VH-VL binders against q58483. Designs and how they scored, part 5

Target 1, 193 residues: q58483
Amino acid sequence: MKVIGISGSPRPEGNTTLLVREALNAIAEEGIETEFISLADKELNPCIGCNMCKEEGKCPIIDDVDEILKKMKEADGIILGSPVYFGGVSAQLKMLMDRSRPLRIGFQLRNKVGGAVAVGASRNGGQETTIQQIHNFFLIHSMIVVGDNDPTAHYGGTGVGKAPGDCKNDDIGLETARNLGKKVAEVVKLIKK

## First folded at step 21 (VH-VL)

Design r2
Fold by OpenDDE, fold request of step 22:
Structure r2 (fold): chain C 193 residues (1-193), chain A 123 residues (1-123), chain B 111 residues (1-111)
Amino acid sequence: as target 1 above (193 residues)
Amino acid sequence: QVELVQSGAEVKKPGESLKISCKGSGYSFTSYWIGWVRQAPGKGLEWMGIIYPGDSDTRYSPSFQGQVTISADKSISTAYLQWSSLKASDTAMYYCARLPYGDSEGWDYFDIWGQGTLVTVSS
Amino acid sequence: DIALTQPASVSGSPGQSITISCTGTSSDVGGWNYVSWYQQHPGKAPKLMIYEVSNRPSGVSNRFSGSKSGNTASLTISGLQAEDEADYYCSSYTDSSTYVVFGGGTKLTVL
């Protein structure tokens, strides 16, 4: 069993990365293999709407997206994290999401477990609306969407940070991230029985 | 034009209090972090702390935590650095600087610097 | 402690190219894509010369360039001129309690 965590932050070690890793740590504690991926150092290009992927089964754009999609396909669970930019996901994450269409052919991510992490500048700073975008992505891929586990059980990992490192002191954020990891691990194990 | 203008040189004795200022102009003062940097005579740059004038969110270097107070008055686009009790070792040049980029994911660089305020503390 | 290590001094003759290194000594550095360099002449405030490893602000000579390899960032000054004689500081941010860190500085002497 393997779960990957992808940070859509433009920074490799921001608060988004911190929370995604926290979720992965919780998953690792459950005996599941984990891998972290940052989009910050990847070459990503936007979808150009050419629809070649529908005909050929792959995107004609050559960059780092294909490798990431392969990782997604191989994983049993996927955690996507993003800072809240204008109430939504980062451009980096959106590019990956938009270019994941090849995986919709045959629904290659079907029944994989999806979890979401969002970091905003305030407690109610768009974390939920950002998570909703990620959840929609999972649903469109016919994945199993989960929130954070009890006792925090809501929509996923939600952190607050105005500056890098802030989430280290966001106990609520850390707890939700860990509980997300626990939930993902739990559901992955249920599916793999 | 964007600039930071600092208050004039100070000559003080140990034990005295001091508050120096940094006034921003030419940009939205409340939208950018303002950092303070110390440079002792003949020494390097030392980051002291930083403040976001929009909400007065303040962060300190561990070395300066509790040693100084950083504040801001956004109504006059001014940041402050103050001591309650100066020491001889506080003798240094103090710079304020603007951090144009910073969010939950990271900080970057200081693009605009004040001219510096020389503080001399001697008995 | 989190530190950026620079050589204490570097020297070169006019027209030469010199390089100043900046090595991170801690894993707490927030990211090596966000190293900045500052030039400081005696009695003057620091001036931003390079940001995000290799970007030059407007007004900065193209003789100044930045790069990185591993945990070491480098400032290169080509076509060295007398006016380049100054102290140079690298800087970055951390996700620890020390949010901003400066290198120890490098004194550049133009011979």
Scores: ipSAE 0.621, ipTM 0.857, lowest interface PAE 0.7, mean pLDDT 94
Fold by ESMFold2, last read:
Structure r2 (fold): chain C 193 residues (1-193), chain A 123 residues (1-123), chain B 111 residues (1-111)
Amino acid sequence: as target 1 above (193 residues)
Amino acid sequence: QVELVQSGAEVKKPGESLKISCKGSGYSFTSYWIGWVRQAPGKGLEWMGIIYPGDSDTRYSPSFQGQVTISADKSISTAYLQWSSLKASDTAMYYCARLPYGDSEGWDYFDIWGQGTLVTVSS
Amino acid sequence: DIALTQPASVSGSPGQSITISCTGTSSDVGGWNYVSWYQQHPGKAPKLMIYEVSNRPSGVSNRFSGSKSGNTASLTISGLQAEDEADYYCSSYTDSSTYVVFGGGTKLTVL
């Protein structure tokens, strides 16, 4: 069993990375293999709408997206995290989402477990709207969406920070990320036996 | 023209109060942090603290917490550094500087500095 | 709190290269890539020379370069000129509480 966590942050280290790693750490404590992927050090290009992937099964654009899609296909669970940029996901994460059409051919992500993380600069500052964008991505890929586990049970990992290390002191945010990881691990175990 | 203009030099006695200012112009004042540093005569720069005028979030270095008050009035694009009771050891040059508002994921640098305010406290 | 350690002074002759070190911790220089360097001539406000470890702002000579390894950042000035004589300060983001730390400064003397 394997769960990958992908940070859509344009920075390799920061609050989004902190919360995604916290969720993955909780999953690793349950005996499940984890891998963290940052989009900050990847070459990502936007989808150009050519539709060649429908016939070829693969995007003709050569960059780092293809390897990331392979890892998503191989995982049993996927955690996506993003900073809140204008109430939604980062451009980096949106590029990955838009380029994911090869995986929708044959619904290769079907029944994989999906969990979302978002970090904003303000209290109640777009984390939930950003999480909903991530949830929509999971749903249209026929995935199983989970939020954070009890007792925090809401929509996923949510953090608050103005500076990149602030979530180290966001105890509530860290707890939601851990409980997201616990819920992902629980459901992965249930469906994979 | 983007600039930070600080109030003029001050000569004070111990025990007096003082409020010095740092006025920003030519940019969106609430989109930048304003930091303060002290430079005692013949000494290096010492970090004092920082404020985000957009929401008044204020952070102090441990050496200056409780020693000074950092504030801002965004309606006039001005940050302040204030003492309730000056000591001779407060004699120094004081600089303000702006730092672009980062997002939750990054940090920046002080790109524009004020000219400095010399504060002299002597008996 | 001064969290960053710099040598008190450094000197060099015109045309030479010199390097100024700035040592911190994993909470600042080591853990983050938000190191900046400032030049200060006597009686003047500091001026930004390097940001994000190695980037030069527009208008700064390419003789100035920056790098880091582990917990230590370095400012290198090549082709030393008389006008480079100044105090140099490093600064970094810190995740410990105050957001910013500065080095104690290095006096560069051009011989």
Scores: ipSAE 0.416, ipTM 0.813, lowest interface PAE 3.7, mean pLDDT 93
Fold by OpenDDE, look of step 21:
Structure r2 (fold): chain C 193 residues (1-193), chain A 123 residues (1-123), chain B 111 residues (1-111)
Amino acid sequence: as target 1 above (193 residues)
Amino acid sequence: QVELVQSGAEVKKPGESLKISCKGSGYSFTSYWIGWVRQAPGKGLEWMGIIYPGDSDTRYSPSFQGQVTISADKSISTAYLQWSSLKASDTAMYYCARLPYGDSEGWDYFDIWGQGTLVTVSS
Amino acid sequence: DIALTQPASVSGSPGQSITISCTGTSSDVGGWNYVSWYQQHPGKAPKLMIYEVSNRPSGVSNRFSGSKSGNTASLTISGLQAEDEADYYCSSYTDSSTYVVFGGGTKLTVL
């Protein structure tokens, strides 16, 4: 069993990465293999809507997306994290999402477990709307969407950070992230029985 | 016009306290981070720390943590840098600068700079 | 600790194009999209010349341009003029240290 965590932050070590890693740590504690991926250092280009992927099963754009998609395909669970930018995901994460169309052929992510992490500048700063975009992405791929586990159980990992490092002191955020990891791990194990 | 105006030059002795100021105008002072940068004579720029005047959230460089105090009075759109006990090594030009963009993931650039405050500490 | 390394000095003749490099440590990945450049004339405050690697603020001459390749950001000044003689500093946020870092500065001499 393997769960990957992808940070859509433009920074490799920002608060988004912190929470995604926290979720992965919780998963690792459950005996599941984890891998962290940051989009910050990746070459990502937007989907151009050519639909070639529908015909050939592959995107004609050559960049770092294909490798990431491969990892997504191989994983049993996927955590996507993003800072809240204008109430939604980062452009980096959106590009990955949009370029994931090849995986919709045959629904290659079907029944994989999806979890979402969002970091905003305030407690109610768009974390939920951002998570909703991520959840929609999972649903469109026919994945199994999960929120954070009890007792925090809501929509996923939600962190507050106005400045870098803030989430280290966001106990609620850290707890939700860990509970997300626990939930993902739990559901992955249920499916793999 | 957006500008930062700093207090005048200071001549002090070791052990004395000092508080210099940086007043912003032409923009919403509480909506942008204000940073302090040190430049020793003939040396480069050193990031000291930053404050968000809106809530006085303050961050320091490890090198300056505990060495100085950064504060702000939003009622008069002014940021401050102060020392409780100056050292000769504190002799430098001090700049305040506005950071227009920053988020949970990192800081960006300084677009507006004060004219600088020269602090000379000598016996 | 992370550091941005600049050449101590560069020189060029009027009309020439010169480039100042700013190299970060290999471990500092992902922060280079936020590289900024500042010009400082003697006795003056720094002036923002480039932000986010390649963007020019309004009022900055189009003779100044920024780019990056790998772990090296570059400031290019084309059509060098006497007024360009100054110190130039690169800056970036370091993810590992969670604070802003300046390069050591480069003295540009116009011959």
Scores: ipSAE 0.411, ipTM 0.777, lowest interface PAE 1.0, mean pLDDT 93
Fold by ESMFold2, fold request of step 22:
Structure r2 (fold): chain C 193 residues (1-193), chain A 123 residues (1-123), chain B 111 residues (1-111)
Amino acid sequence: as target 1 above (193 residues)
Amino acid sequence: QVELVQSGAEVKKPGESLKISCKGSGYSFTSYWIGWVRQAPGKGLEWMGIIYPGDSDTRYSPSFQGQVTISADKSISTAYLQWSSLKASDTAMYYCARLPYGDSEGWDYFDIWGQGTLVTVSS
Amino acid sequence: DIALTQPASVSGSPGQSITISCTGTSSDVGGWNYVSWYQQHPGKAPKLMIYEVSNRPSGVSNRFSGSKSGNTASLTISGLQAEDEADYYCSSYTDSSTYVVFGGGTKLTVL
């Protein structure tokens, strides 16, 4: 069993990375293999709408997206994290989402477990709208969407920070990320039995 | 056109209070941090603290916590540094500087500095 | 761990290269990529020379370059000129509650 966590932050280290890693740590404590992927150092190009993937099953654009899609296909669970940029996901994460169509051929992500993380600069500052955008991506791929586990049970990991290390001291945010990880692990184990 | 203009030089006696100012012009004042840096005569730069005027979030260097008050009045785009009781050791040049705020993921650098305010506390 | 460590002084002859070090910890220089370098001539406010470890703002000579390895950042000035004689300070983001830390400064003398 394997769960990957992907940070859509344009920064390799920051609050989004902290929360995604916290969720993955909770999953690893349940005995499940984890892998973290940052989009900050990846070469990503936008979808050009050519539709060649419908014929070939793969995108003709050569960049780092294909390797990431392979890891998503191999995982049993996927955690996507993003900073809140204008009430939604980062451009980096959106590029990956738009380029994911090869995986929709035959619905290769069906029934994988999806969890979302978002970090904003203010309390209640777009984390939920960003999480909803991530949930939409999971639903369109026929995935199983989960939120954070009890007792925080809401829509996923939510953090607050004005400086890139602030979530180290966001105990509530860290707890939601851990509880998201616990729920992802629980459902992955249920499905793989 | 972006500038930080600090109040004029001050000559004070120990025990007196003082409030010096840093007025921002030509930009959205509430969208940037304002930091304060001390430079004692013949010495290096010392970090004092920072404020985000948009929500008044204020952080102090441990060396200056409880020694000064950093504040801002966003209605007039002005940050302040104040002492309730000056000491001779407060004699220094004081600079304000702004630091861009972009998002929750990164940090930046001090791109615009004020001209400095010389504070002399003697006799 | 309140201040970054810099040498008190360095010197070089015109045309030479010099390097100024700035040593911190994993909470600042080592753990983050938000190191800046400032030049200060006597009686003047500091001027930004390098940001984000190695980036040069517009208007700063390409003789100035920055790098880091582990907990130590470096400012290198090639082709040393008389105008480079000044005090140089490094600064970094720190993940402590104070957010910023400065080095003690380095006086550069052009011989």
Scores: ipSAE 0.465, ipTM 0.827, lowest interface PAE 3.4, mean pLDDT 93

Design r2
Fold by OpenDDE, last read:
Structure r2 (fold): chain C 193 residues (1-193), chain A 123 residues (1-123), chain B 111 residues (1-111)
Amino acid sequence: as target 1 above (193 residues)
Amino acid sequence: QVELVQSGAEVKKPGESLKISCKGSGYSFTSYWIGWVRQAPGKGLEWMGIIYPGDSDTRYSPSFQGQVTISADKSISTAYLQWSSLKASDTAMYYCARLPYGDSEGWDYFDIWGQGTLVTVSS
Amino acid sequence: DIALTQPASVSGSPGQSITISCTGTSSDVGGWNYVSWYQQHPGKAPKLMIYEVSNRPSGVSNRFSGSKSGNTASLTISGLQAEDEADYYCSSYTDSSTYVVFGGGTKLTVL
């Protein structure tokens, strides 16, 4: 069993990465293999709507997206994290999401477990709307969407950070991230029985 | 025109208190972080800390935590750096600088710098 | 602790091209997309010359350029002029400690 965590932050070690890693740590504690991926240093290009992937099952654009998609396909669970930019996901994450259409051919991510992490500058700074975009992405891929586990049980990992390192002191955020990891691990184990 | 103007040079004795200022103009003062940088004589630049004037959120370098106090008065677009008790080792040039980009994910560059305030501490 | 290492000094003749390196450790800097360079003449405040590895602010001569490779960022000054004689500092963000950091500085002498 393997779960990957992808940070859509333009920075490799920001608060988004921190919370994604926290979720992965919780998963690792459950005996599941984890891998962290940052989009910060990846070459990513936007989808151009050519629809070639629909016909050929592969995107004609050559960059770092294909390798990431391969890892997504091989994983049993996927956690996507993003800072809240204008109430939504980062451009980096959106490019990956948009370019994931090849995996929708044959629904290659079907029944994989999906979890979401969002970091905003305030407690009510768009974390839920950002998570919703990620959840929609999972649903469109026919994945199993989960929120954070009890007792926090809501929509996923939600952190507050105006500056780097803030989430280290966001106990609620850390708890939700860990509970997300626990939930993902729990559901992955249920499926793999 | 965007600029940061700092207060004049200071000559102090050990044990004295000091508060120097940095006034911003030409931009929304509350929307950008202001950092303080120390440069001892003949030495390099040292990041001391940073403040967001909009809400006075302040962060310090570990080396300067508890050694100085950074504050701001957004009503007059001014940031401050102060000491309760100066030491001879505090002798240095102090710069304020604007950091236009910073969020939950990281810091970036300083695009506007003050002219510096020379602080001399000697017996 | 110095997270970014620069050569203490570099020199060149007018018209030449020189390069100043800025090297960090992987444990100190999580990425190299946010390196900035500052020029400081004697008795003057630092001036931003390059930001985010290779971008020039308005008003900065195109003789100044920035690049990176691995854990090393570089500032290149082409067509060296007497006025380029100054101290140069690199700066970046320490992902592990969440702090801004400066290099030790490099003194550029124009011969």
Scores: ipSAE 0.610, ipTM 0.857, lowest interface PAE 0.7, mean pLDDT 94
Fold by ESMFold2, last read:
Structure r2 (fold): chain C 193 residues (1-193), chain A 123 residues (1-123), chain B 111 residues (1-111)
Amino acid sequence: as target 1 above (193 residues)
Amino acid sequence: QVELVQSGAEVKKPGESLKISCKGSGYSFTSYWIGWVRQAPGKGLEWMGIIYPGDSDTRYSPSFQGQVTISADKSISTAYLQWSSLKASDTAMYYCARLPYGDSEGWDYFDIWGQGTLVTVSS
Amino acid sequence: DIALTQPASVSGSPGQSITISCTGTSSDVGGWNYVSWYQQHPGKAPKLMIYEVSNRPSGVSNRFSGSKSGNTASLTISGLQAEDEADYYCSSYTDSSTYVVFGGGTKLTVL
């Protein structure tokens, strides 16, 4: 069993990374293999609408997206995290989402467990709208969407921070991220029984 | 043109209060952190603290916590550094500076600096 | 001492390259890519020369470059010119309660 966490932050070391790693740590404590992937240093290009992936099952654009899609296909659970940029996901994460169509061919993500993380500058400052964008991505891939486990149970990991590292002091946010990881691990174990 | 303009030099005695200012222009003042940096005579740069004028979130270096007050009046695009009781050791040049990236994913450098305010505290 | 260690002075002749080091810890220089460098001529405010380890702001000469290895960042000035004579400060984000830390400064003398 394996779960990957992908940070859509343009920075590898920011608050989004902290929360995604916190969720993955909770999953690893349940004995599940984890892998963290940052989009910050990846070569990503936007989808150009050519639709060639429908014919070939693979995007013709040569960059780092293909390797990331392969890791998503191999995982049993996927955590996507993003900073809140104007109430939604980062451009980096959106490029990955738009380029994910090869995985929808044959619904290769079907029934994989999906969890979402978002970090904003204030509490209730767009984290949930950003998480909803991530949830929509999971739903259109026929995945199983989970939020954070009890007792924080809501929509996923929600952090607050205005400077890098601020989420270390966001006890509530850290707890939601950890509980998201616990719920992902629980459901992955249920479906792999 | 992005600009930070500081108030003029001050000559004070120990025990007096002082409030110096830093006015921002040419950008959205409430959208960027403003930091204060001290430079004692013949010494290097010491960061003192920083404020986000949009919500008044203020953070201090441990060396200056409780020693100064950093504030802002966003209606006039101005940040302040204030002492309630000056000491001779407060004699220094004080700079304000803007942090262009104050979000949760990128935050470290000061791109625009004020001209400095020399504060002299002596009997 | 200050949290980031710089040599007190460095000297070079016109046309040469010089390097100024800035050594911190895993909590700042080593752990984050938020190292910046500032040039300060006498009586003037500091000027940003390098940000995020190696990026150059618009208007800064390409003779200035930055790098990092482990806990040590470096500013390199190539083709040294008389006007490069100034004090140079590094700074870094730190995830401690301090948030920002400066080096002690390096006086560059052009011989």
Scores: ipSAE 0.005, ipTM 0.576, lowest interface PAE 10.4, mean pLDDT 89
Fold by ESMFold2, look of step 21:
Order: C-alpha cells, then structure tokens, then sequence
Structure r2 (fold): chain C 193 residues (1-193), chain A 123 residues (1-123), chain B 111 residues (1-111)
C-alpha cells in the first residue's frame, strides 16, 4: 500500500509542503509507504489541447509531468496540496491536473483514495474552495474523496500562514492535516481488504 | 509616487514617552508589511520588528520584545513605533521600510524605505 | 535570533571585484532563498540592491551580483567605482517568529 503526497506550491519548502508532509507522516505511522513530491522543482508545461494522448496513451510534451502521473497510477491514495491562489489551486497544480488526461483513459485512478490540503493567509480564507477544486479533480477521475477524520472532520487539511514557516505554529491546521492522513490510511486499508 | 514619510526628529529626556510615525502613500497600505530598523550613531542596522497593517499581525525581534510597541492605523495609512519610557540608549536613527506580502508560501524584501527619524535622548 | 555575520570591512581598488559574505543558519540563509542586500551611503536610507539571493531590481547595475552556498550568501561587486563606497547589509527571512534577520553590516572602502 502506498500513498503519494504532492505539493502544488511554486516554492519547494513552504506551508503547503509542511501540511502535506504532516498528512503523510500520519499515514506512515499507520504502516503505509509514503512518497512526497514537490511541483516547485519540476518542469511543467500547460496542456495545449492537442488530444494526442487519446490515441497514444501518453502526452507528447516531454517534461516532468509523465513521471508524476506514473507515481499517481501506482499509488493507492493521493494527497494533493496547494496554496490558496484566488480561491483555487496554484497554476503548477492546475497544469498537472490538466495534463492528467492519460490517466482518465480507462479511468486508471478509479477508486483510489483522494485527500486535499490547502493553506491560506487567513483562517477560512479560501482553503475550502481550493479543497473543493481538488475534490472535483478527484471526482472526475472516479476516485474516492475523503476529508479529515474526527474530531476535526470537515473537508481536508486547512492551514493558515502569512510566512512560509508559519504552519509550524498552526496547531489547528496541523491537526486537520494529520486527521486527513489518518482518514486516507483508514480508507485505503478498507479498500485493500 | 510610492513613499514612506516619517515624522520629524525628536529631542527627549530619559523617562519621557514617544510615538513616532511612518505614513505610507501611493500604494495599498494594508497589502504590505511595515518593518522598523534601529541604527545607533556610528552603528549598523538593527532589526526591531514588523507589522502587517491589514490585520495587525505584529512580530518583534527578541531584543525588542516588551521594549517598544509597534502598531498601525490603517484608516490614515500610518504605522507607529512607541516607547513608554525612553532611555539614553534609545538615541538612534529609526527607519521604517515596507515589504510586499505575496502569499503563504514565500517572502519578499524591503523595497521602499522611509527617510528616517532621528531620536535623541539626553539629560 | 542571531544576527547574520558579515565582515566588518572590505576594501578594493577601482576596477577590481570584491565579495562580501553573509553567514547565517539553516533557519534563514541556508534554509530559504530570501536573502536581500542593501547599500547605505552616509546620511542616507538603505537602498535595495539584490533580492531572492541573486535577483537585481531594475535600475541596479549588473556589476552587482549575489549568490549563496550553504549557510553563506555573497554579494559581489565587479568593476569597483568610487560611488560604491558605502555600508552593505544583508537580510534574510527566518522561520523564527520574528520573520526577518539583518547582518551586522560591512563597510566597503574604495582605495
């Protein structure tokens, strides 16, 4: 069993990375293999709408996206995290989402567990709308969407920070990220029975 | 023009209170951090603390925690540095500077500085 | 927080290149890419010269460049000119609760 966590932040180390890693740590404590990927150090290009992937099963654009898609296909659970940019995901994460069409051929992500993390400058500052955008991505891939586990149970990991290290001190946000990880782990185990 | 204009020089006695100001103009005041820096005569720049006027989030250097108060009045686009009881060692030039706020993931730099306020504390 | 360490002074002749170091920790210079450099002429406010380790704002001469290795950032000034004589300060983001740390400053003398 394996869960991959992807940070869509344009920065390699920041609050989004902190919260995604916190969720993955909770999953690893449940005996599940984890892997973290940052999009910040990746070569990403936007989808150009050519539709060649329908015929070839692979996008013709040569960059780091294809390797990330392979890891998503291999995982049993996927956590996507993003900073809140205008109420939605970062452009980096959106490029991955748009380029994910090869995985929708044959619905290769079907029934994988999906969890979402978002960090904003204020509590209730667009984290949930960003999480909903991530949830929509999971749903259109026929995945199983989970939120954070009890007692914080809502829509996923929600952090607050104005500076890139602030989530170290966001006890509420850290707890939601850990509870998201616990829920992902629980559901992955249920499905793999 | 984007600028930070600080209040004029002050000559004070030990034990007196003082509040100096830093007024921002030509930009969205609540969208930038305002930092304060001390420079004693003949010495280097010394970090004091920073405020985000949009929500008054304020952070102090450990050396200045409890020694000064940093505040802002966003209705008049002004940040303040305040002492309740001045000491002779408070004699220095005090600069304010702005730092853009971008997002939760990154940090920036002080792009615009005030002209400085000279505070002289002597008996 | 501990101030960033800079040499107290440095000197060079016109036309030479010089480098000013700025040493911190993994909590600031080493762990983040938010180092900036400021030039201060006597009696004047500081002026931004370099941001994000190596980026130059518009209007700053390409004789000024920045770099970082480990916990040490460096400001390099090539083709020294008399007007480069000033004090130079580094600053960095720190993930402590204060957010910002400054170096002690370096006096550059053009010989």
Amino acid sequence: as target 1 above (193 residues)
Amino acid sequence: QVELVQSGAEVKKPGESLKISCKGSGYSFTSYWIGWVRQAPGKGLEWMGIIYPGDSDTRYSPSFQGQVTISADKSISTAYLQWSSLKASDTAMYYCARLPYGDSEGWDYFDIWGQGTLVTVSS
Amino acid sequence: DIALTQPASVSGSPGQSITISCTGTSSDVGGWNYVSWYQQHPGKAPKLMIYEVSNRPSGVSNRFSGSKSGNTASLTISGLQAEDEADYYCSSYTDSSTYVVFGGGTKLTVL
Scores: ipSAE 0.374, ipTM 0.784, lowest interface PAE 4.0, mean pLDDT 92
Fold by ESMFold2, fold request of step 22:
Structure r2 (fold): chain C 193 residues (1-193), chain A 123 residues (1-123), chain B 111 residues (1-111)
Amino acid sequence: as target 1 above (193 residues)
Amino acid sequence: QVELVQSGAEVKKPGESLKISCKGSGYSFTSYWIGWVRQAPGKGLEWMGIIYPGDSDTRYSPSFQGQVTISADKSISTAYLQWSSLKASDTAMYYCARLPYGDSEGWDYFDIWGQGTLVTVSS
Amino acid sequence: DIALTQPASVSGSPGQSITISCTGTSSDVGGWNYVSWYQQHPGKAPKLMIYEVSNRPSGVSNRFSGSKSGNTASLTISGLQAEDEADYYCSSYTDSSTYVVFGGGTKLTVL
C-alpha cells in the first residue's frame, strides 16, 4: 500500500508542503508507504489541447508531468495540496490536473483514495473553495474522496499562515492535516483488504 | 515614487513618552509589512518587530515585546513606533522598512528603507 | 531573540575578492532560502544587495554574489572598490513568531 502527497506550491518549502507532509506522516504511522512530491522543482507545461494522449495513451509534451502521472497511477491514495491562489489551486497544480488525461483513459485512478489540503492567509480564506476544486478533480477521475477524520471532520487539511513557516504553529491546521491522513489510511486499508 | 518618510529627530528626557512615524507613499501601503529596526550609536542593527497594516497583525522580537508598541493607521499610510516611558538606553537611530506580502508560501526582503529617526534620550 | 553570527570585520585590497559569512540555525538560514544582505554606509540607511540567498536586485553590481551551504550564507564581493567599504548585514526569515532575524554586522575595510 502506498500513498503519495503532491504539493502544488510554487515554493519547495512552505505551509502547503508542511501540511501535506503532516498528512503523510499520519499515514506512515499507520504502516503505509508514503512519498512526497513537490511541483516547485518540476518542469511543468500547460496542456495545449491537442488530444494526442487519447490516441497514444501519453502526452507528447516532454517534461516532468509524465513521471508524476506514473506515480499517481501506482499509488493507492493521493493527497493533493495547494496554496489558495484567488480562491483556487495554484497554476502548477492546475497544469498537472489538465495534463492528467492519460490516466483517465481506462480510468486508471478509479477507486483510489483522494484527500485535499489547502493553505490560505486567513482561516476560512478560500481553503474550502480550493479543496472543492481538488475534490472535483478526484471525482472526474472516479476516485473515492475523503475529508479529515473526526473530531475535525470537514473537507480536508486546512491551514492558515501569512509566512511560510506559520503552519508549524497552526495547531488546528496541523490537526486537520493529520486527521485527513488518518482517514486516507483507514479507507486505503479498507479497499485493499 | 516609492518612499518611506520618517518623522524628525527627537530629543527627550527619561520617562517621557514618544511616538515616531513612518509614512509610505507611491505604493499600496496595505500590501507590505512595515518592520522596525534599532541601531544604537556605534552598534549594529537590531530587529524590533513588524506589522502588516492590512489587518494590523503585529509581531515583536522577544527583546522588545512589552517595551514598545508598533501600530499603523492605514487611512494615512503611516506606521508608528511608540514608547510610554523612554530610557536613556533608547538613544538610537530607528529605521522603518517595507517588505512585500504576497501569499502564504514565501517570504521577501526589505526593499525600501526610511531615512531614519534619531532619538536622543538624555538628562 | 538571537542574532545571526557574522565576523566583526573583514578587509581586502582593491581588485581582490572577499567573503562575509552569516551563520544561523535550521530555523532560519538552514531551513529557509530567504537570506538577504544589506549594505550600510556611515550615516545612511541600509541598502538591499542580495535577496533569496543569491538574487541581485536591479541596480546592484554583479560583483556582489550570494550563496548558502547548510546553516551558513555567504556574501562575496569581487573586484573590491573603495566604495564597497561599509557595514554589511545579513538577515533571514525565521520560522519563529518574530519572522525576521538580523546578523550583528561586518565592517568591510578596503585597504
Scores: ipSAE 0.465, ipTM 0.835, lowest interface PAE 3.3, mean pLDDT 93

